# Miniprotein binders against D-amino-acid oxidase (daao-1), part 23

Target 1, 310 residues: D-amino-acid oxidase (daao-1), of Caenorhabditis briggsae (a8xj44)
Amino acid sequence: IQERIPDSVVTIIAEKFSPNTTSDVAAGLIEPYLCDDDVDRVISWTKSTIQRIQEYMNEGNPGAESQEQSGYWLQSVKSVPKWLEVMKNVKILTGNELKMVAKRPEHKFGIFYTTWYLEPTPYIKWESDKFLKNGGKIKNSKIQKIEDVEKEFGLFDVILNCTGIGARHLIGDNEVFPTRGQILKVKCPSVKHFFIDDQFYALLNDTTITLGGTADRHQWDRTINPKISEKIFQENCKNIPSLRSAQVISSHVDLRPSRVTVRLEAEPDSKVIHNNGHGGSGITLHWGCALECVELVKKVLAGKPGISKI
Key: E = the ipSAE of ESMFold2; O = the ipSAE of OpenDDE; V2 = 0.75 times the mean of E and O plus 0.25 times the DockQ between their complexes.

## First folded at step 14 (miniprotein)

Design T2 (from T1 with A49L V94I; at its last look DockQ between E and O 0.87; V2 from the best seeds 0.00; counts 0 for: pae E 3.4 > 1.5)
Fold by ESMFold2, look of step 14:
Structure T2 (fold): chain B 310 residues (1-310), chain A 103 residues (1-103)
Amino acid sequence: as target 1 above (310 residues)
Amino acid sequence: STEQARDMIKRAHELMQEAKDLINKGDPFRAYRILYKAERLMQDAKEILTRGSPDIVERLIDTAERILSEALRLIEWWRPELAREMLKRAQELIDEARKILES
């Protein structure tokens, strides 16, 4: 909002901020999921996010070093989705190339590609520093009801709801549900490519590898299950044998804010705009969805009675 | 209520077939929406069957529901063809459960 609406005063209200958020432990790999009838819209969101990452990289910030990553997607049944068009170096593996990288009988088709990733904490710091420098305001608060925002913090021209799984309780969006995912963080510097198959994945960060994963729909349990962590580790070792010597760092559980369709819309005859339900692709879609929010904000402000040119 | 559970799993089976047809026609997003309805029916049927059905039927329905959940995940992440393959197995388990409930 600040960059595209320069006369705006923007306040962020959240219970938790970086480095203490769920996003701070994510791998940050750019991969969209199937969240909209309009695949071109999803691709556009992904492109916008890639462009923002490229801006971050070009500014030479700490933690922006080489935010490109290449790797393999191995499949038992062929799928070549359209979103690969935004990726670099996309190569369908030949039979001989596949034999060299396949580790399981079910690895019958393979795609090599280059994508981007974010180290979430330094990226969020970069964006936060720019926000504060430009006059942005931050409030630490847990909001129980959307009506309480104006009771506690005064009137706003527009309210943006970006609350994730919390939207279920905050505004009664019962289409949002949790998808429980458990991951394992390891150190193994010898691994240079991400690896994804039908069930498991290994995604690279600068100093760690995120091994996953589970996706338990409608599950709220945040407790780490040690048997699941062991299975994630052992199955990824089958895919990437050098992981057998890896240093295990930590396990994590997140509740992904899943929705059948991403909610990116203005509430009818209201100043509330929703940007929510991004599931496991929150990082991939974040900037593109934010840019569409700017257009929705402009429409709400233009339609507000008594709004004058400032 | 056993009759209600039988109708629910029959309807879920029909929705799975419709979803497989949609995947074949290149419409995985609509297949996902149809399977979401099937997931709710299977969950409701499982709750009914837990109280008063044979243990084998409960296990068959639980397994089918888990396979359906995996199929939904696969479609989300652009693997609808693999999901179609898994739905065949879920339908087989439902058919087996229905045969037992009919007898």
Scores: ipSAE 0.385, ipTM 0.723, lowest interface PAE 3.4, mean pLDDT 78
Fold by OpenDDE base, look of step 14:
Structure T2 (fold): chain B 310 residues (1-310), chain A 103 residues (1-103)
Amino acid sequence: as target 1 above (310 residues)
Amino acid sequence: STEQARDMIKRAHELMQEAKDLINKGDPFRAYRILYKAERLMQDAKEILTRGSPDIVERLIDTAERILSEALRLIEWWRPELAREMLKRAQELIDEARKILES
């Protein structure tokens, strides 16, 4: 918003901030899920996000850990989704190549490709620093209802709802539900490629590997289940045997704000714009969605000259 | 009532069939939407059945719901064909449950 709408005063209001958000736990692999009926739109968001990540990478900020990441996607049934077109080094594995990588009978088809990963915590810091430098404000507050925003902080020209799972309470959006994901973070320096199959994934970060995972729909339990952790570890070890020597660092549970479709829209005759329900694709889509939000903001602000409070 | 639950799981079964057809037509997202409705029906049915149905029926429906949830996940992971196969199994379980409820 600040970059595209000059003379805007933007305030971020949140109960929790990085490093204590759902995004901070994510592996940060750039790969969209099917979350919209317009696949091209999803791809567009992904492309925009990739561009932003490249900008982030190019600045070379200390601690800015984002790089390309390559690996294998093994499948029991062949699937070559369109979003692979935005990835690099895409190769369908030959039979011989598959034999070298396959670890399970269900690994019948495989794709090698290169994508990007984004460490959420340092990235969020980077964006936040820019935000603050440009005059943005951050307020720590728990808002119960969206109507309370203006009561507490004064009138806004536009209100953006990006509250994730909180949207259920904030605006009564009952279409938002949690998808419970449990993951492990481990250290295993010898692992150089990600490995994804129909059920499990090992995704590389700067210093850790994220092993996953579960996707339990409508589950609100944030408690780590040790049995699930063990399963995640053992099953990923089958895919990547070198993980057997990995050091387990931590377990995490996050509730992904899921929806049938991403809600990116302005309420009719309202100053409220929604950007919510990204599920597991939040990092992958975040910048693309933000850009689209900007366009919505511009529409809402149409005819209002001067400084806009957002 | 048990009858309501029967109707719900019947409708869920129908939705699953429709979803499979949509997947075959290359429209996995529409299939996903339909399956979401099916999931809600299955959840509602489970709540009703806990009050007087045979234990086996509850187990069958519970398992079917889990499979349905997995199918939804698979669609999200761009694996609609695999989801379709999962849905077949879910339908079988629902059929079995319905037979018991109707007996």
Scores: ipSAE 0.655, ipTM 0.849, lowest interface PAE 0.9, mean pLDDT 89
ESMFold2 (binder alone), look of step 14: mean pLDDT 85; pTM 0.858

Design T3 (from T1 with W77Y; at its last look DockQ between E and O 0.91; V2 from the best seeds 0.00; counts 0 for: pae E 3.4 > 1.5)
Fold by OpenDDE base, look of step 14:
Structure T3 (fold): chain B 310 residues (1-310), chain A 103 residues (1-103)
Amino acid sequence: as target 1 above (310 residues)
Amino acid sequence: STEQARDMIKRAHELMQEAKDLINKGDPFRAYRILYKAERLMQDAKEIATRGSPDIVERLIDTAERILSEALRLIEYWRPELAREMLKRAQELVDEARKILES
């Protein structure tokens, strides 16, 4: 918003901030999920996000943790989704190549490709620093209802709802539900490629590997299940045997704010814009969605001269 | 209550079939939307079944719901064909539950 609408004063209000958000524990692999009926829109968001990540990478900021990451996606049934077109070095594995990588009978088809990963915590800091430098404000507050925002902080020209799972209470969006994801963070420096199959994944970060995982729909339990952790570890070890020597660092459970579709829209005759329900694709889609939000903001602000409070 | 549960699982079965057809037509997202409705129906049916139906019916519904949830996940992960195969199993379980409820 600040970059595209210079005459704006933007305030972020949140109960929790990095490093204590759901995004902070994400693996950060750039790979979209099917979350909209317009696949091209999803791909467009992904492309925009990739561009932003490249900018982030090019600045070479201290603590910046983002690079290209390559690896294998093995499948029991062949799937070549369109979003692979935005990835690099895409190769469908030959039979012989597959034999070299396959670790399970269900690994019947495989794709090698290169994508990007983004460490959320340092990235969020980078964006936040820019935000603050440009005059943005951050307020720590728990808002119960969206109507309370203006009561507490004064009138706004536009209100953006990016509250994730909190949208259920904030605006009564009952279409938002949690998808419970449990993961492991491990250290295993010898692993150089990600490995994804139908059930499990090992995704690389700078210093850790994220092993996953579960995706339990409508589950609110944030408690780590040790049995699930063990399963995640053992099954990933089958895919990548070198993980047997890995050091387990931590376990995490996150509730991904899920909807049937991403809700990116302006309410009719309202100053409220929604950007919510990204599920597991939050990092992958965040910048693309933000850009679209800007356009919605511009529409809402149409005809209002001067500095806008957002 | 038993009749309600029966009707719900019947509708869920129909939705699953429709979803499979949509997958075959290359519209996995529409299939996803339909399956989401089916999932909700199955959840409701499970709650009703616990009030007077045989335990086996609850177990069948529960298992079918879990499979359906997995199918939804697979569609999200661009694996609609695999989801379709899972839906076949879910339909079988639902059919079995329905038969028991009709007896």
Scores: ipSAE 0.624, ipTM 0.833, lowest interface PAE 0.9, mean pLDDT 89
Fold by ESMFold2, look of step 14:
Structure T3 (fold): chain B 310 residues (1-310), chain A 103 residues (1-103)
Amino acid sequence: as target 1 above (310 residues)
Amino acid sequence: STEQARDMIKRAHELMQEAKDLINKGDPFRAYRILYKAERLMQDAKEIATRGSPDIVERLIDTAERILSEALRLIEYWRPELAREMLKRAQELVDEARKILES
């Protein structure tokens, strides 16, 4: 909003900020999920995010040298989704190439590609610093209901709901549900490519590798299960034998804000705009969805008697 | 009641078949939406079955629901063809459970 609507005054209200958010634990690989009926819209959101990452890299910010990574996607049943058109160096593996990479009988098809990843904490700091330099304001508060925002902080021209799972309580969006994922962070500098199959993945961060994963729909339990961490580690070692010498750093549980469709819309006859329900694609889609929010804000402001600033 | 659980899993089976047809037609997002409804039905049926159905029926419904949940994940991750293969097994388990309840 701040960058695209001049003279706007933007306030962010949240209970938690980086480095203490769910996003700070994410691997940050750019790869969209199927979260909208318009696949081209999802691809467009992904392209916009890649462009923002390129701006981040061009400014020489932390993690810029590790924003591209390549790797393998191994499949038991062939799938070549349209979003691969956004990626670099896409290659369907030949019989010989596949034999060199496959580690399991179910690895029957393979795709090599290059994508981007985003180290979450430094990136969020970069965006936050720019926000504050441009006059943005932040408030640390737990908000239980949307109407409480104006009681506590005064009137706003537009209110953006980006609350994830919290939207269930804040506005009664019961279509948002948690998808529980457990991951393991390890250090193993010898591993140079990501590796994804139908059940497990190893995604590279600057200094660590994120091993996953689970995706338990409608599960709220944040407790780490050590047996699941051990399985994630052992099964990834089968895919990448070098991991057997890895140093295990930590385990994490992530409750992704899943929704049948991403909610990117304005409430009818209201100043509330929703940008929520991105599931596991929050990082991949964030900038594209944010740009679309700008257009919704402009529409809401134009539809009021006299415009004012956020 | 047992009749409610039977009707729920019958409807879930029909929705799974509709989703498989949509995947074959190249429309995985609509398949996802249909399967989400089936998932909710299976979750409700499982709760009812825990209360009043034979343990075998409860286990069949639970296993089918878990497979259906995995199929939803696979479609979300752009693997609708693998999800279609898994739905075949979920439907078999639902049919077995339904036949027991109808006996």
Scores: ipSAE 0.393, ipTM 0.730, lowest interface PAE 3.4, mean pLDDT 79
ESMFold2 (binder alone), look of step 14: mean pLDDT 85; pTM 0.858

Design T4 (from T1 with R6E E85L; at its last look DockQ between E and O 0.93; V2 from the best seeds 0.00; counts 0 for: pae E 3.0 > 1.5)
Fold by ESMFold2, look of step 14:
Structure T4 (fold): chain B 310 residues (1-310), chain A 103 residues (1-103)
Amino acid sequence: as target 1 above (310 residues)
Amino acid sequence: STEQAEDMIKRAHELMQEAKDLINKGDPFRAYRILYKAERLMQDAKEIATRGSPDIVERLIDTAERILSEALRLIEWWRPELARLMLKRAQELVDEARKILES
């Protein structure tokens, strides 16, 4: 909002801020999910996010840690989705190429491609520093009801709801539900390509690899299950034998804010705008969705109060 | 009651069939929307089965629900044809559960 609406005063209200958010542990790989029947809209959001990553990289100061990465997507049943058109170096593997990469009988079809990734914590700091320098305000508070924002913090011209899973309770959005994901962070510098199959993935960051994963729909349990961590590690070692020597750093459980469709809309006859339900692709879609939020804010009224940007 | 659980899994089976047809027609997003409803029905049926159905029926419903949830994940992640194969297995388990309940 600050960049596209001059003279706005923006306040972010959240219980938790980076580096203590679920976004801070995400892998940051750019891959959209099926979240809208308009596939071109999803592709447009993805392209806008890639452009923002390129802007971030052009300011490549200490803390700028994103780059291109390449890898393999192996499948038991062929799928070549349209979103691959935004990726680089897309190649459907031939039979001989597949044999060289496949590690399991179910690896029957393969795609190699190059995408982008984003280190969440340094990126969020970069965006946050810009926000504060431009006069943005941050308030640390747990909001129980959306109505309480103006009772506690004064009147705002617009309120943006970016609360993720909290929207179920905060505004009664019962279409948002948790998808429980458990991941493992490791260090293994010898691994140079991401690797994704039907059940497991290994996604590269600058210094770590995110091994996953689980996607347990409608599960609220945030406790780490060590047996799941062991399974994630062992099954990824079958796909990438070099991981056997990896240094295991940590395990994490996140409740992804899943929704049948992303909610990106203005509340009727209200100053509230919703930007929620991005599931496991929040990083991939974030900038494109933010740009649409700007247009919604312009429709409602000048100025923007915020609950949380990410 | 077990009658309610039987009706729920029957309806979920019908929705899974409709979703498979939509995937074949190239409309995976509509299939996803329909399967979301089927998922809710199977979760509700599992809850009822825990309270009043034979253990084998509860296990069949639980397994079918987990497979249905995996199919939804696969569609979400752009693998609708694999999801269609998973739905066939979920339907088979629902049919087994219904046969036991009807006996």
Scores: ipSAE 0.431, ipTM 0.746, lowest interface PAE 3.0, mean pLDDT 79
Fold by OpenDDE base, look of step 14:
Structure T4 (fold): chain B 310 residues (1-310), chain A 103 residues (1-103)
Amino acid sequence: as target 1 above (310 residues)
Amino acid sequence: STEQAEDMIKRAHELMQEAKDLINKGDPFRAYRILYKAERLMQDAKEIATRGSPDIVERLIDTAERILSEALRLIEWWRPELARLMLKRAQELVDEARKILES
């Protein structure tokens, strides 16, 4: 918003901030999920996000933990989704190549490709620093209802709902539900490629590997289940035997704000714009969705001269 | 009531079939939306079944629901064909549950 609407005063209101958000624990692999009926829209969001990540990478900030990552996606049934077109070094594995990588009978088809990973914590810091430098404000507050925003902080020209799972309470969006994900963070320096199959994944970060994982729909329990952790570890070890020597660092549970579709829209005759329900694709889609939000903001602000409060 | 549960799982089964057809037609997202409705029905049916149905029916519904949830996940992961295969299994379990409820 600040970059595209220069005469804006933007305030972020949140109960929790990095490093204590759902995003902070994500592996940060750039890979979209099917979350909209318009696949091209999803791909467009992904492309825009990749561009922003490349910008972030090019700045070469110390601690900027984002690079290209390559690896294998093995499948029991062949699937070559369109979003692979935005990835690098895409190769469908030959039979012989598959035999070299396959670890399970259900590994019948495989794709090698290169994508990006974005560690959320340092990235959020980078974006936040820019935001603050440009005059943005951050307020720590728990808002119960969207109507309370203006009561507490004054009148706004536009209100953006990016509350994730909180949208159920904030605006009564009952279409938002949690998808519970449990993951492990491990250290295993010898692992150089990601490995994804129908059920499990090992995704690389700078110092750790994220092993996953579950996707339990409508589950609100944030408690780590040790049995699930053990399963995640053992099953990933089958895919990557070298993980047996890995050091387990931590376990995490996150509730991904899920909807049937991403809700990116302006309410009719309202100053409220929604950007919510990204599920597991939050990092992958965040910048693309933000850009589209800007356009919606401009529409809402059409005809209002002067400094806009957002 | 047991009858209500039966009706719900019947409808869920119909939705699963419709979803499979949509997947075959290359419309996985519409299939996803339909399956979401089926998932809700299965959840509701499970709650009802616990009050008057044999334990085996509850277990069957629970298992079918889990498979359905997995199918939804697989569609999100761009694996609609695999989801379709799982839906077949879910339908079989639902059919078995219905037979028991009708007896």
Scores: ipSAE 0.666, ipTM 0.851, lowest interface PAE 0.8, mean pLDDT 89
ESMFold2 (binder alone), look of step 14: mean pLDDT 84; pTM 0.851

Design T5 (from T1 with L82F; at its last look DockQ between E and O 0.93; V2 from the best seeds 0.00; counts 0 for: pae E 3.9 > 1.5)
Fold by ESMFold2, look of step 14:
Structure T5 (fold): chain B 310 residues (1-310), chain A 103 residues (1-103)
Amino acid sequence: as target 1 above (310 residues)
Amino acid sequence: STEQARDMIKRAHELMQEAKDLINKGDPFRAYRILYKAERLMQDAKEIATRGSPDIVERLIDTAERILSEALRLIEWWRPEFAREMLKRAQELVDEARKILES
């Protein structure tokens, strides 16, 4: 909002902030999911996010030096989705190349590509520092109802709802549901490529690897299941044998804010705009969705006397 | 009642067939949307089966629901052809459960 609406005063209200959020433990790999019947819109959101990452990389801040990685997507049934057009170095593996990488009978097709990733905590700090430098305000509060925002913090011209799974409680959006994912963080510097198959994945960060995973729809249980952690580790070791010597750092459970469609819209006849329900692709889509939110904010503001469009 | 569970799994089977047809036509997003409804029907049918159906029927419905949930995950991650294969198995389990309930 600040960057595209220069006369704005923006306040962020949240119960938790980085580095203590669930977003801070995400792997940060850029790859979109199926979330809209207009695939070109999903691709456009992804391109905008990649451009923002490139801005982050160009500033030379800590954690911004190398935000590209390459790896393998191995499949039991061939799929070559259109979103690969935004990736670099896309190659469908030949029979000989597949033999060198495949570790299971079900690895029958393979795609190599280069994408981007974010280290979440330093990236969020970079965005937050820019926000504060430009006069942005942050308030630490747990909001039970959206209407309480103005009771507690005063009147606003527009309210943006980006609350994830919390939208079920905050505004009664029962179409948002959790998808429970369990992951491991490990250290294994010898692994140089991401590796994804139908069930398991290994995604690289600067110093750690995120091993996953599970995707249990409509499951709220946040407790770590040690048998699932062991299975994730052992099955990834079958795909990447060098992981057998990896140092296990931590396990995490993530409740992803899944929705049949992303909710990116203004509430009818209201100052509330929703941007929610991104599931496991929130990082991949975040900047493109934010740019659409700017256009929705402009429309809401245009309905008020004395507001100038930019 | 048992009749409600039978009707729910029959409808879920029909929705799974529609989704398979949509995947074949190259429209996985619409398939994804209607499989959401099938998932709900299977969850409700399982709850009813727990209260008054033979244990084998509840287990068949539970297994089919889990396979359907995996098919939804695969479609979300751009694997609709693999999801179509899984839906065939879920339909078989639903048909087996329905035949038992009809006896």
Scores: ipSAE 0.346, ipTM 0.701, lowest interface PAE 3.9, mean pLDDT 78
Fold by OpenDDE base, look of step 14:
Structure T5 (fold): chain B 310 residues (1-310), chain A 103 residues (1-103)
Amino acid sequence: as target 1 above (310 residues)
Amino acid sequence: STEQARDMIKRAHELMQEAKDLINKGDPFRAYRILYKAERLMQDAKEIATRGSPDIVERLIDTAERILSEALRLIEWWRPEFAREMLKRAQELVDEARKILES
């Protein structure tokens, strides 16, 4: 918003901030999920996000943990989604190549490709620093209802709802539901490629590997299940035998704010704009969605000259 | 209550079939929407089935719901064809449950 609407005063209000958010735990692999009926829109968001990541990478900031990573996606049934077109080095594995990588009978088809990863915590810091430098404000507050925002902080010209799972309470959006994801963070320096199959994934970060994972729909339990952790570990070890020597660092459970569709829209005759329900694609789609959100903001602000409070 | 559960799982079965057809037509997201409705129906049916239905019916519904949930996940992971295959099994379980409820 600040970059596209210079005459704006933007305030972020949140109960929790990095490093204590759902995003902070994410593996940060850039790969969209099917979360909208317009696949091209999803791809567009992804492309925009990739561009932003490249900018982030190019600045070379200390602690900037983002690079390309390559690996294997093995499948029981052949699927070549359109979003692969935005990835690098895409290769359909030959039978012989698949044979060399496959670890399970269900690994019947495989794709090698290169994508990006984004460590959320340092990235969020990077963005936050820019935000603050540009005069943005951050307020720590728990808002119960969206109507309370203006009561507590004064009138706004536009209110953006990016509350994730909190949208259920904030605005009564009952279409938002949690998808419970449990993951492991491990250290295994010898692993150089990600490995994804129909059920499990090993995704690389700078110092750790994220092993996953579950995707339990409508599950609110945030408690780590040790049995699930063990399963995640063992099953990923089958895919990547070198993981047997990995050091387990931590376990995490996150509730991904899921909807049937991403809600990126302005309420009619309202100053409220929603940008929510990204599920597991939050990192992948965040910048693209933000850009589109800016356009919605501009529409809401149409006819209001001067400095806008957002 | 048993009749309600029967009707719900019947509708869920129909939705699953429709979803499969949509997947075959290359519209996996619409299939996803339909399956989401089916999931809700199955959840509700499960709750109702606990009220006087045989235990086996509840187990069948529960298992079918889990498969359905997995199918939804697979669609999100751009694996609609695999999801379709899973839906076949879910339909079988639902059919079995329905037969028991009709007896």
Scores: ipSAE 0.623, ipTM 0.837, lowest interface PAE 0.9, mean pLDDT 89
ESMFold2 (binder alone), look of step 14: mean pLDDT 83; pTM 0.835

